# VH-VL binders against Non-structural maintenance of chromosomes element 1 (nse1): the designs that were tried, part 34

Target 1, 232 residues: Non-structural maintenance of chromosomes element 1 (nse1), of Schizosaccharomyces pombe (q53ek2)
Amino acid sequence: MEKERQDGLSDKHKFILQYIMCRTAGVDNEQVRELVQEQYGETATVEDVINELNNSLHNFDFKIKRVQDQLDGRLTLHFQNLSGDPVSQMATPYPPVQIELMRKIIEWIMKCDDYQYSLTTLQIQKLSRKEMGLAPSVIESHLHTFERDGWLRQREGIWTFTNHALAELDAYLHNEYESNLYECNACREIVIAGYVCDCGYCLHVYCCKHLAHVNCINCNTPWANATVIGRW
Below, E stands for the ipSAE of ESMFold2; O stands for the ipSAE of ESMFold2 at other seeds; V2 stands for 0.75 times the mean of E and O plus 0.25 times the DockQ between their complexes.

## First folded at step 16 (VH-VL; framework fv_ciduvectamig_arm2)

Design b1 (from z2 with light chain S26D; at its last look DockQ between E and O 0.85; V2 from the best seeds 0.00; counts 0 for: pae E 4.3 > 2)
Fold by ESMFold2, look of step 16:
Structure b1 (fold): chain C 232 residues (1-232), chain A 125 residues (1-125), chain B 110 residues (1-110)
Amino acid sequence: as target 1 above (232 residues)
Amino acid sequence: QVQLQQSGPRLVRPSQTLSLTCAISGDSVSSDSAAWSWIRQSPSRGLEWLGRTYYRHKWYNDYAVSVKSRITVNPDTSRNQFTLQLNSVTPEDTALYYCARGYEYVSGSYPFDYWGQGTLVTVSS
Amino acid sequence: QSALTQPASVSGSPGQSITISCTGTDSDVGAWNYVSWYQQHPDKAPKVLLYDVSNRPSGVSSRFSGSKSGNTASLTISGLQAEDQADYHCSSYTTSYTLVFGGGTKLTVL
């Protein structure tokens, strides 16, 4: 690794940083690994380059966060601003009504019954009408915008957070919704796709794949009996 | 490049507290991709993991059963370091002590990719 | 003694393949796929060779491979070289999410 500038970053580091920054919804870790190897040689690691970037970025309240997909374990890298209110920063380009809608959607997802951590389009429309007086066509437009901008994702009309949103909201969710969230016992990250045993032991779907035993390691109850978290 | 630099006394009397410090450069003790461990090595027992500290949304500690009643591993964010305190030591605690970074390549797994230089600690009267 | 059982020593000639075993229980090697292997040359800190049974960090030769069956994990070194002469340690997480090491294996290259 080459570090030659008094401003703390080499031109190669700045190139990697800009590559990640330009991809606000996240960048596949393997794409960045290939780029790092192209810039620094085949023995260079993405982990070391990101760590060096983060050491410099910390001084400006920025970081690059690595996020593991809760279903398939795919790793992505996300540029974050650590200062201020994460919901406001997440929604900075939006008018106030869309910011309020996003804040409400976060609340509704976190306070869902039955471990769902997700909402149908119809549920969002009904709650938005009841609590905000918004027409269904307005909601569909806003949801399209949130999906396009990488904040929400949907599968068959079921909406939840993207990995990008989870990274940005991490501190906010822990601070505001501590009693409503589950944490993975393997990696300590928030679970919106996974399993929780009756004893409280909780794993992401992907983290559970690393379990070589078919029973919960805490209480020895089969994972087949565990409650599914999320809809996936 | 991450570097771990150890410091602390090399001779400790039985029943006293062993205290070691590991200073981190090139990473943060509060990194959400790392866990910070103490590991010791002796000819009779080989490598022994003692415990770790790490931050995700709050600080966590995990300790080996064999030392859980005597060990404390503490972060110090202002100095970017972490410490080992092992109380009530006996000659059986004589070992080469390492600090190490566990890095999360895959969720829930923290293989040790950076190690301190090692501190040989002798417990003797 | 160490929680995981490794042979005390193993030997092989240059160019051969050698396998080092690491045997635990249903509460460690058998419970998780979080088995790691470390190489340690004299007077040096250990260096990670494999994590999660079979994954190689960047810069580790493809001559090192790993597998697991039940309570036994294995490190295989193919195309044995003089530089491979070292101590080899396995580790696994436990069901209490603590970590244990094997007793170590001294590899001698003849």
Scores: ipSAE 0.341, ipTM 0.715, lowest interface PAE 4.3, mean pLDDT 87
Fold by ESMFold2 at other seeds, look of step 16:
Structure b1 (fold): chain C 232 residues (1-232), chain A 125 residues (1-125), chain B 110 residues (1-110)
Amino acid sequence: as target 1 above (232 residues)
Amino acid sequence: QVQLQQSGPRLVRPSQTLSLTCAISGDSVSSDSAAWSWIRQSPSRGLEWLGRTYYRHKWYNDYAVSVKSRITVNPDTSRNQFTLQLNSVTPEDTALYYCARGYEYVSGSYPFDYWGQGTLVTVSS
Amino acid sequence: QSALTQPASVSGSPGQSITISCTGTDSDVGAWNYVSWYQQHPDKAPKVLLYDVSNRPSGVSSRFSGSKSGNTASLTISGLQAEDQADYHCSSYTTSYTLVFGGGTKLTVL
């Protein structure tokens, strides 16, 4: 691994850190693995390098979090700010109305009916008009900005959190929306794409691939009967 | 590089509490990607996982059924350590005790990639 | 929790392939695809070879491979070498999200 160092980060560690920091929406774990192997040799691990970086970052209220995609299991690395109100930190460059809209969108996603954890553009427009008095064109502009900046993603007009947003908002969602969230029983992370059994046992879509059995592991009811969480 | 350094007594009397400490360097006991386990080994039973502690959005513990009523695994974030306490020991608890880091390469699984040096604990009067 | 069953010993000649089995129940090996394999040389701590049935950590030779069918997982070592002589342990998660180990297998390279 790393040659013995004086206190602090090596130049190679700083290079890896900067690579991740510059990619705000997250970095593919395989790309970082290749970079680590180029800098440190074929036996070096991403996991050790990230761990060493995090040991240095903790006193500045930052960390690098590895996130597994809830649908396909793809691993990405995300630079996080651990301080303060996550919504205010995420939205610091935005005008006050746009910050308020982000808070409302988070609330609407977390409290939406039928386990959807997502909103259509039309739903956002209707709720924004009702609760904020905003015109549809204003909403479309703000949503474009949130998508560009990596906080929301959409497919055919269905909006939800990115993996980056989930990582940044993790503490906020647990604190403010504890009664409205589901957590995966395999990995303990928030579920916005997955399944929940009538008994309450819950898994991400990808985490279900690790079940070797067709029944719920907790109550032995057929897993096919589980309620779908999210839209995918 | 992660290193695990164990400490604790090598001799414990029956009915007392076995207490071991595992000091962590190169990682944090509160790491989002790790879980911290105690494992013991004896010639008659082989390897036996005892329990773990880990932090995600709060602290979690999982304990082996065979020791669940007697075991506690505690983190110590200020000293970057975790401990084993096993109450009411008997000579059958005599074993080589390891601490180990489980690393989450994929959700829900924690293969043990770093191990302590081992501590042989004898329970006898 | 249930113990996992491994053969007590297995042997092979250099260059051969050998397979070590690890049999559990539908409450452990059969519940999750969370089976790991460890190699342990005398007087050393175990070293992980495989996790999640078949995945190799960085630095583990591709001569080590794994599979699972039902309640039985298998470790295969191809191109057997003298340094492969060691104890091999399997582990699996249970339905109660605890972990159990097999009894271990001593591999002798002839």
Scores: ipSAE 0.572, ipTM 0.808, lowest interface PAE 2.3, mean pLDDT 88
ESMFold2 (binder alone), look of step 16: mean pLDDT 91; pTM 0.939

Design b2 (from z2 with light chain T95R; at its last look DockQ between E and O 0.75; V2 from the best seeds 0.00; counts 0 for: pae O 4.5 > 2)
Fold by ESMFold2 at other seeds, look of step 16:
Structure b2 (fold): chain C 232 residues (1-232), chain A 125 residues (1-125), chain B 110 residues (1-110)
Amino acid sequence: as target 1 above (232 residues)
Amino acid sequence: QVQLQQSGPRLVRPSQTLSLTCAISGDSVSSDSAAWSWIRQSPSRGLEWLGRTYYRHKWYNDYAVSVKSRITVNPDTSRNQFTLQLNSVTPEDTALYYCARGYEYVSGSYPFDYWGQGTLVTVSS
Amino acid sequence: QSALTQPASVSGSPGQSITISCTGTSSDVGAWNYVSWYQQHPDKAPKVLLYDVSNRPSGVSSRFSGSKSGNTASLTISGLQAEDQADYHCSSYTRSYTLVFGGGTKLTVL
């Protein structure tokens, strides 16, 4: 087989792409695997179909990124726009005040001093009042909108990024908050749920499950002494 | 479908630099799900991993201790390929050289799912 | 020579189960659960059978299984078939995120 380029996307490729695009918060990898097998047969793989889509999408500054959940390792697929300001792309349907709030929440999460990479509703309300003059009831409404749309998640009033937001913001966080972020030494992805050893070796919660030893593999101190990153 | 096509000389003199190229089709050398390795197989020994290059938020390289002082693996994004340079070769470097893609099925591990055709390189005077 | 120790050869009759060992150290096999196994037929590039100790890529028979205890990983092939005759290689990540291979095991199906 010899070829210089694809003849364009087939109807089956377009169907898979549309399925993923319509689910902006991400799509379970196994659901897409089932769909690929339905469209292409039992021997077809998600990996090959996504790779073919990405070869075409790159020409338009788009891609599909596979994201592994930092806690349980579940794989999801996310459609990304590689062009422009990622915060603006995330918040395009929102009014300007809400876009500015999103930018501030990103900053406040990344600059959290105690490795928490998360904020309580009260912390967001206090900071929003101080820096933006926004009323608490307005903040509650905006936070629920961000949760509904898949940009933030919360547990008992503790807010942080979704996997979709992390994928979309990856370049932005590296460029704007390089001094405030940790990267997993196993997979090189940003850590907001994981552990960091005193020596600086850092792993996602899930990536730690691949550690065969009870000590840090870099400095051999007990891994139990590592500092927890995030609240989970 | 991913294909890896190797090129480079099959005979290299001792003390020279061995240089091989691996052209990638069906994937990008800058893929954030892949890592690109050179592996050799000696007639008297088994497989030996030499090194790799890969991109996440920046380019990373990892090299085997046995060759770390002599090896360079470089990506070329404009040509969608990666190269091996092994300096100061000796007859012990005679081997069948493969390039391979490591695919990340699970975070941090990269089993080799696609291999080049192999290039038998002889180092002799 | 090779960083991981495998038996040079192993043999079995059709229908038998065989096990190939791969022994390393606490700095490789014992450090991560990132052990892979490859099958290589004559004059062919290796093909991945297992990754991360025991996971099978799509299309690999369930007759191939893997395990690890301490510094030793094992590949078990159940229900041996003639096409299983090949060389088998293990690999592991080291603590420094480099890779090492075993010396290889030639499997003969009698």
Scores: ipSAE 0.346, ipTM 0.727, lowest interface PAE 4.5, mean pLDDT 87
Fold by ESMFold2, look of step 16:
Structure b2 (fold): chain C 232 residues (1-232), chain A 125 residues (1-125), chain B 110 residues (1-110)
Amino acid sequence: as target 1 above (232 residues)
Amino acid sequence: QVQLQQSGPRLVRPSQTLSLTCAISGDSVSSDSAAWSWIRQSPSRGLEWLGRTYYRHKWYNDYAVSVKSRITVNPDTSRNQFTLQLNSVTPEDTALYYCARGYEYVSGSYPFDYWGQGTLVTVSS
Amino acid sequence: QSALTQPASVSGSPGQSITISCTGTSSDVGAWNYVSWYQQHPDKAPKVLLYDVSNRPSGVSSRFSGSKSGNTASLTISGLQAEDQADYHCSSYTRSYTLVFGGGTKLTVL
């Protein structure tokens, strides 16, 4: 596989890297697996190619992160810049007021009542008016921009983080919102779609599908009685 | 390409501490897709998982119940390696010791896709 | 002893299908669907064949398949070949999220 020195990438590695970098909202792992097999043969593994890329990228504070969808477990690959403030980097083309709004939306999502980790359009409008003095039409425009750029997604007017945003914000959320977050006991990733038992045992929706038993494995109470995290 | 290279003594006296090292190339000990385990194999017990260390947003350790009071698995990010320390060894700890990478193909599951070469450790006087 | 029960040995002729069982309890095989299978040739480290009951890593033949019912997982090898002669190990996560192995099964190809 390696044709050159460790800090020089082969043409095949560069092609794979470019493919991932051009898909800013993330790329399906199986699409990259197909591409790897085309370039290296049908027994080649995407995992090894990504590890080799990350060894080269590490010296430049870049990384390819694998993200698992919390509902269906679909894997996507995301190119990340690890330097600087992740919120400011996410919002680099935005004027200061939009960056401030992004920081506020992150705060409001993380501090939601009732384990929702999501906000309705109306909730965002009310909070934005109260805390920033922004008109509803301005908020609608900003939300469209955040959705277009892959930072937020919505279903029926319910807004939450994309998988791309979760990957970019991982360190930020742990540093700034440690007391407000839940971590999956199976995989240690942040939970915004899942379940938490009264005993504190917490799982993503997808990770919970791997339970062979209907009760919480920590305290043996019925999992059907667990608190639902997120709206999904 | 990921490779795991083991080092450490092959003979340890009873009641002493068994210490083994696993050097990693082609991956990072702080990889958020990996977990780093020690596994041993003997004729009487077969394969036996001992414990692991891994990084997500902080370092985690998980240890087998049978050795939890005696085991420590530590990462060393500066040398890109991880170590096994097993205290108060007895002849029952004689085994072929492997280090292994667990890779998270699916959330919460870490099947072992790369293994070290193995170190046969004998505990006797 | 090992936490999971496997038959000590199985045998089959080339072209046949064989199944190796791995039986645990509700506290391991019955707790999670995180069962893995490993193949080990003499004097070599184990190699993963299946993870999470039935998933195959890239490069593993489709002749290997897995299933689970209750506290018992099964590895099935179809179209036996001479190279399949090896030891086979199952593993499972426990309720405390630790990992246990079976005692191993020696497969002989006649």
Scores: ipSAE 0.370, ipTM 0.741, lowest interface PAE 3.8, mean pLDDT 87
ESMFold2 (binder alone), look of step 16: mean pLDDT 92; pTM 0.944

Design b3 (from z2 with light chain S58E; at its last look DockQ between E and O 0.85; V2 from the best seeds 0.00; counts 0 for: loop humanness VL .300 < .304, pae E 2.7 > 2)
Fold by ESMFold2, look of step 16:
Formats: sequence, structure tokens, C-alpha cells
Structure b3 (fold): chain C 232 residues (1-232), chain A 125 residues (1-125), chain B 110 residues (1-110)
Amino acid sequence: as target 1 above (232 residues)
Amino acid sequence: QVQLQQSGPRLVRPSQTLSLTCAISGDSVSSDSAAWSWIRQSPSRGLEWLGRTYYRHKWYNDYAVSVKSRITVNPDTSRNQFTLQLNSVTPEDTALYYCARGYEYVSGSYPFDYWGQGTLVTVSS
Amino acid sequence: QSALTQPASVSGSPGQSITISCTGTSSDVGAWNYVSWYQQHPDKAPKVLLYDVSNRPEGVSSRFSGSKSGNTASLTISGLQAEDQADYHCSSYTTSYTLVFGGGTKLTVL
């Protein structure tokens, strides 16, 4: 039998891990930073604690992933299960029809026209009726559940992935939707809120704040003319 | 705490391949918050970034234009290390070689927060 | 050969402030706000002082500050101390998302 010490984790490390695990939809990095400094002192870094946790977690196919919001750059930490199918892992508490709806919504978001990477409630209702035979009231209930559980977010009836969903789906989206993806040229992460130049150079909304020039880095045309990705 | 330990030969003959290894403790070479670089320093040229390897959804490599035709940087996940291979060396490749971790504090930026101890490599006939 | 231009040396008296410049092009310093500064004492590896122009890592004194305008970034050291005597290097990302360093600046505290 392995003692807790064999995994390299102190009681303070386990406290931080439990804090993150209990907040399955993600936890603010600054809250964890404050907690780390309370437990380890002001010179302690969240980065080192998370690295040490991940060294131990990797052997069990888990990790803590840091996600940066594509609009405002806010960092959150997410506990993830790396084993199995990501969509099934996300939707484990749901009946089969709701799992299939999630798969369809992912497909519809990734394949929607005009760089939207988002769907209106009406679009989801129409597609669900046509492809799955689901009534609008059923769709409203399912969308509420997905929003409550942290898989989808909406603004004024426009639905897209949360940061939590993007973290869980990263490998799945790359494997199944490679031809439909945009990746940020600053950070390599998937873009569902950002800009793309006619030449293909692409940035998250937040990553554009690090652009010091008003023209596209790659082709020198005005960046103001770049196509908006997402609806935000 | 992250530590980087370098190893490799300190004398290499012209036209041969310079090969260095950087062992990582306290972090993973496949960390999605890090990028792993080789940097060299000489009195005549100062610090010179050579290249890096890092993992996101796949392995990426970026190489400095000055060495791109001669360099390879490879990860080894089983040993938790990464290597530098620099082919066809000349005496101008004589330098103090560092490995370094770049850490992403903000998206797209990787300042070097941990460095290896340095390996002085001499290229001479 | 250094892609970024720094003065070869600067000097100052204890308690004074000094500024070190780092000049590049629109393809590096002028393209991104991804400028970093490193302090290097003799026979030691560099230590990061600033990243993203002006951000200080944990444990770096507030006496170190940074700024950028156009193609030129600046490191300012206020309240000079004897321990500040070192080499200082700037770095920037390029439009090809590679990295370049300046030639370095030797700071002498008189």
C-alpha cells in the first residue's frame, strides 16, 4: 500500500488540490494564488504548486489545466480527467439523448458559417428538431442544464463553449474538427473569440492587446480590417 | 521548485554534431504552460536564443534563423528531458550553452524563469 | 549581430536612477509587447527582472521598472545599490514568433 508521501504531496498540496477539485467548472487563479500564499508564505507561487500537483496527477491520468479567457485574459484552473472520450467525460451524468445533443451542438458550433463559432437559441431549436426530433421546450431545458453545469455559456441567446468546455474538448476538437479550427498565432490555442486577417494570421481578442502595431504582423495590411471570429 | 541539469561533451571537433541534454525536475517537459529553450552566450555575440520545443495539442519546434538548417531540439518524455543537436559545428559555435524554461505568465509570452547551470562547449580542431 | 541594440555600458552612483534602452524594429520590439529584461551577475545564469515590458515576477524589487514606446523599450533602475552591478539583457519576440536578445549592457555602480 502506498503512503501519501510516495506521491510527493504534502498535506498543504492536498488541500490546494481538493479546493480545485471541488470546483469542477474551474476556479479563479487569483483565488488559488491567495490560498497558496496563505499556506506557504508570500514568496510561494501558484505555478510551482500546480507543477508539483501535476507531476503526481499525471500517473493517474489527471491534470490541472490553466485556461486563459479569450476576451479578458482572466486565468482559471480546471481539474481534468485525461482518460476516455472527452464528450462522454463531460456528459457522464446525462441520459444518452442529452449526450447526443451535446455532440450535435459541438458539431454545429464548429461547422457554423461566417466565423460565428456560436449558435442562437433558435438555430439550436431548429437543428435539434430537424436532426433529432426534439421539441423547443425540451431544448430550452437541456440548454439550461448545459449552462448550469458549465459546458455552454450564452449572451443574449447566443450560445458557445465555456472555458471549461474548451479545456475538456481540446484534444477532441483537434482530432475531429482540425479543418474547422483557427489557432492563435500568439499562443497556439483554439480561437472562438478573436480576429483573423485575410492572410490567415489569427489572434484571440485578448492576445491582440499584446500587438504593438496597427497592421497585421504577417502581411502588414490594417489589422482593423481583420474578420471577427465569434460573437462576443 | 524547477531545476534544470545539463550534461554533454565540452569539446567537439569542427564539422561534427554538438549534442547536449537538459534534465528537468519539478516540472514536465510536456507541460502546457512551458516551453523549453536552448540559449548560448559568447563574449562577441552575447546571448543568442537557438530554439525550443513545447507541447500543446502536439509538439512544436521553433528555431532561430541563424541555425535553423543545423539545429534539432527534441523532447524525451520518458526521461523528462530535452536535447540540443547542432550539426556541422565551426569554431564560431564555441559558447556557453544554457537550457532554460520559458513560463507562460500571460498568453503567448514565455520569459525564461529557470536556467540550467551552463555548459561551456569548445569547438576546435 | 545582436538583433536589439543596447548601450554597451552605463554607470551611476548609489541612490541614483539609471535607464537602459533596448532598440529593435517593427518586426520585434515594435510588433509585440513581449519584451523581457534579464539581470546577469558574473559567472551566473541570467535572472528575469521584467516580462511583457513592465511586469515584475514575484520577488523582484519595485526599483526595477520598464516601459516601451515604438521600437524602443527601457529598463529603469531607481535607488541604485551595489548589488545592481551586473549585465542587463533585453529580449523580444519577433513577427515569426522567434526570440532575439540585445547585445547586453554592463552596469557599473560607482
Scores: ipSAE 0.552, ipTM 0.809, lowest interface PAE 2.7, mean pLDDT 88
Fold by ESMFold2 at other seeds, look of step 16:
Structure b3 (fold): chain C 232 residues (1-232), chain A 125 residues (1-125), chain B 110 residues (1-110)
Amino acid sequence: as target 1 above (232 residues)
Amino acid sequence: QVQLQQSGPRLVRPSQTLSLTCAISGDSVSSDSAAWSWIRQSPSRGLEWLGRTYYRHKWYNDYAVSVKSRITVNPDTSRNQFTLQLNSVTPEDTALYYCARGYEYVSGSYPFDYWGQGTLVTVSS
Amino acid sequence: QSALTQPASVSGSPGQSITISCTGTSSDVGAWNYVSWYQQHPDKAPKVLLYDVSNRPEGVSSRFSGSKSGNTASLTISGLQAEDQADYHCSSYTTSYTLVFGGGTKLTVL
């Protein structure tokens, strides 16, 4: 039995909200589903609870954003503050040089050659020395911090955005990097792991699994000839 | 619990603009997981999707080719509603009009899981 | 340009299985696995039965199943019951960011 509060949310709703808020890098939808089932039983779904939370949060310029992984389609939930500058909010605990480095890494990722939308540790070190005068050991430390805090991820020394970073940076990337962006024709979201046809038709890796064709549905050329976006 | 409540005139004269409103309870018109559609139904044409509005990084609209030159679907975040405006109506626009929420269970798929009660609009003199 | 074709009517006796077809083109049904089916009883709004060809929302009976081959999607109702008497509509996304419906099928339970 939960007591209603002045804000119109039950204590169980507030518990779910706190669970998500405390995990700033995002939380797996399945973990939240388990928690919802523990709190509400089998008749409530995670979708309904998140919808009810967002109805209340909108009045305070917050929301819980659902993000679908571009490779495997796995859903994560992310608490967002809709006020202010996304990069400054990502980097609020960091000193000014580290905020500047984050802005430069975003630029370098978005302007990568060959549709890679990712950089090696060596590339970041070289660019940082040339453009910012930072030593390689300093860069290694900052990259570790960005990985720990859930802003960047790496695989074998190849760095790119996490799903959390993409959620926070969505408006910023659209505003600052419009000419460098690809958007998925299935869902409208930014593509950093996917495919783009010569005609411009673009899909996430996961969204491509929903195609019924082996050819591009816009120009009918073989989809196998599409340019790969990202390194995955 | 999501509910869609429609309002608007039931009789419109030819050449005028049909204007309907759909008020949303239990969800936000700016939801990242939803798209908000108008759909009409007539005995001769069955269900016909007209258009939608939705927010992803900005507001988007998609409109059916058959009405694209005459239709506008707009959100109103302050009142948590969305509207249909269909210009230059003719008797062929006589139909039962629904608003509906499309909910994204997975990327790119928006099945209509909540519908308004329907508004029968007659276009005649 | 695509219109989805459904039979105008189908009928069956209680306990039988019936199938309703929905035929489009490579620009809609054949483009995406985003076909949905809706059940509509008289004087009521449609209710979603299936999405993404074969997925059932919570609360929809397992007697409803869906499939797709090429440009044709199918709704199958097994163990037909009197409450299944209704209109059935299919929908599909197009290559142009739009959505189309079929003409609808009236199911009569004998």
Scores: ipSAE 0.544, ipTM 0.796, lowest interface PAE 2.5, mean pLDDT 87
ESMFold2 (binder alone), look of step 16: mean pLDDT 91; pTM 0.938

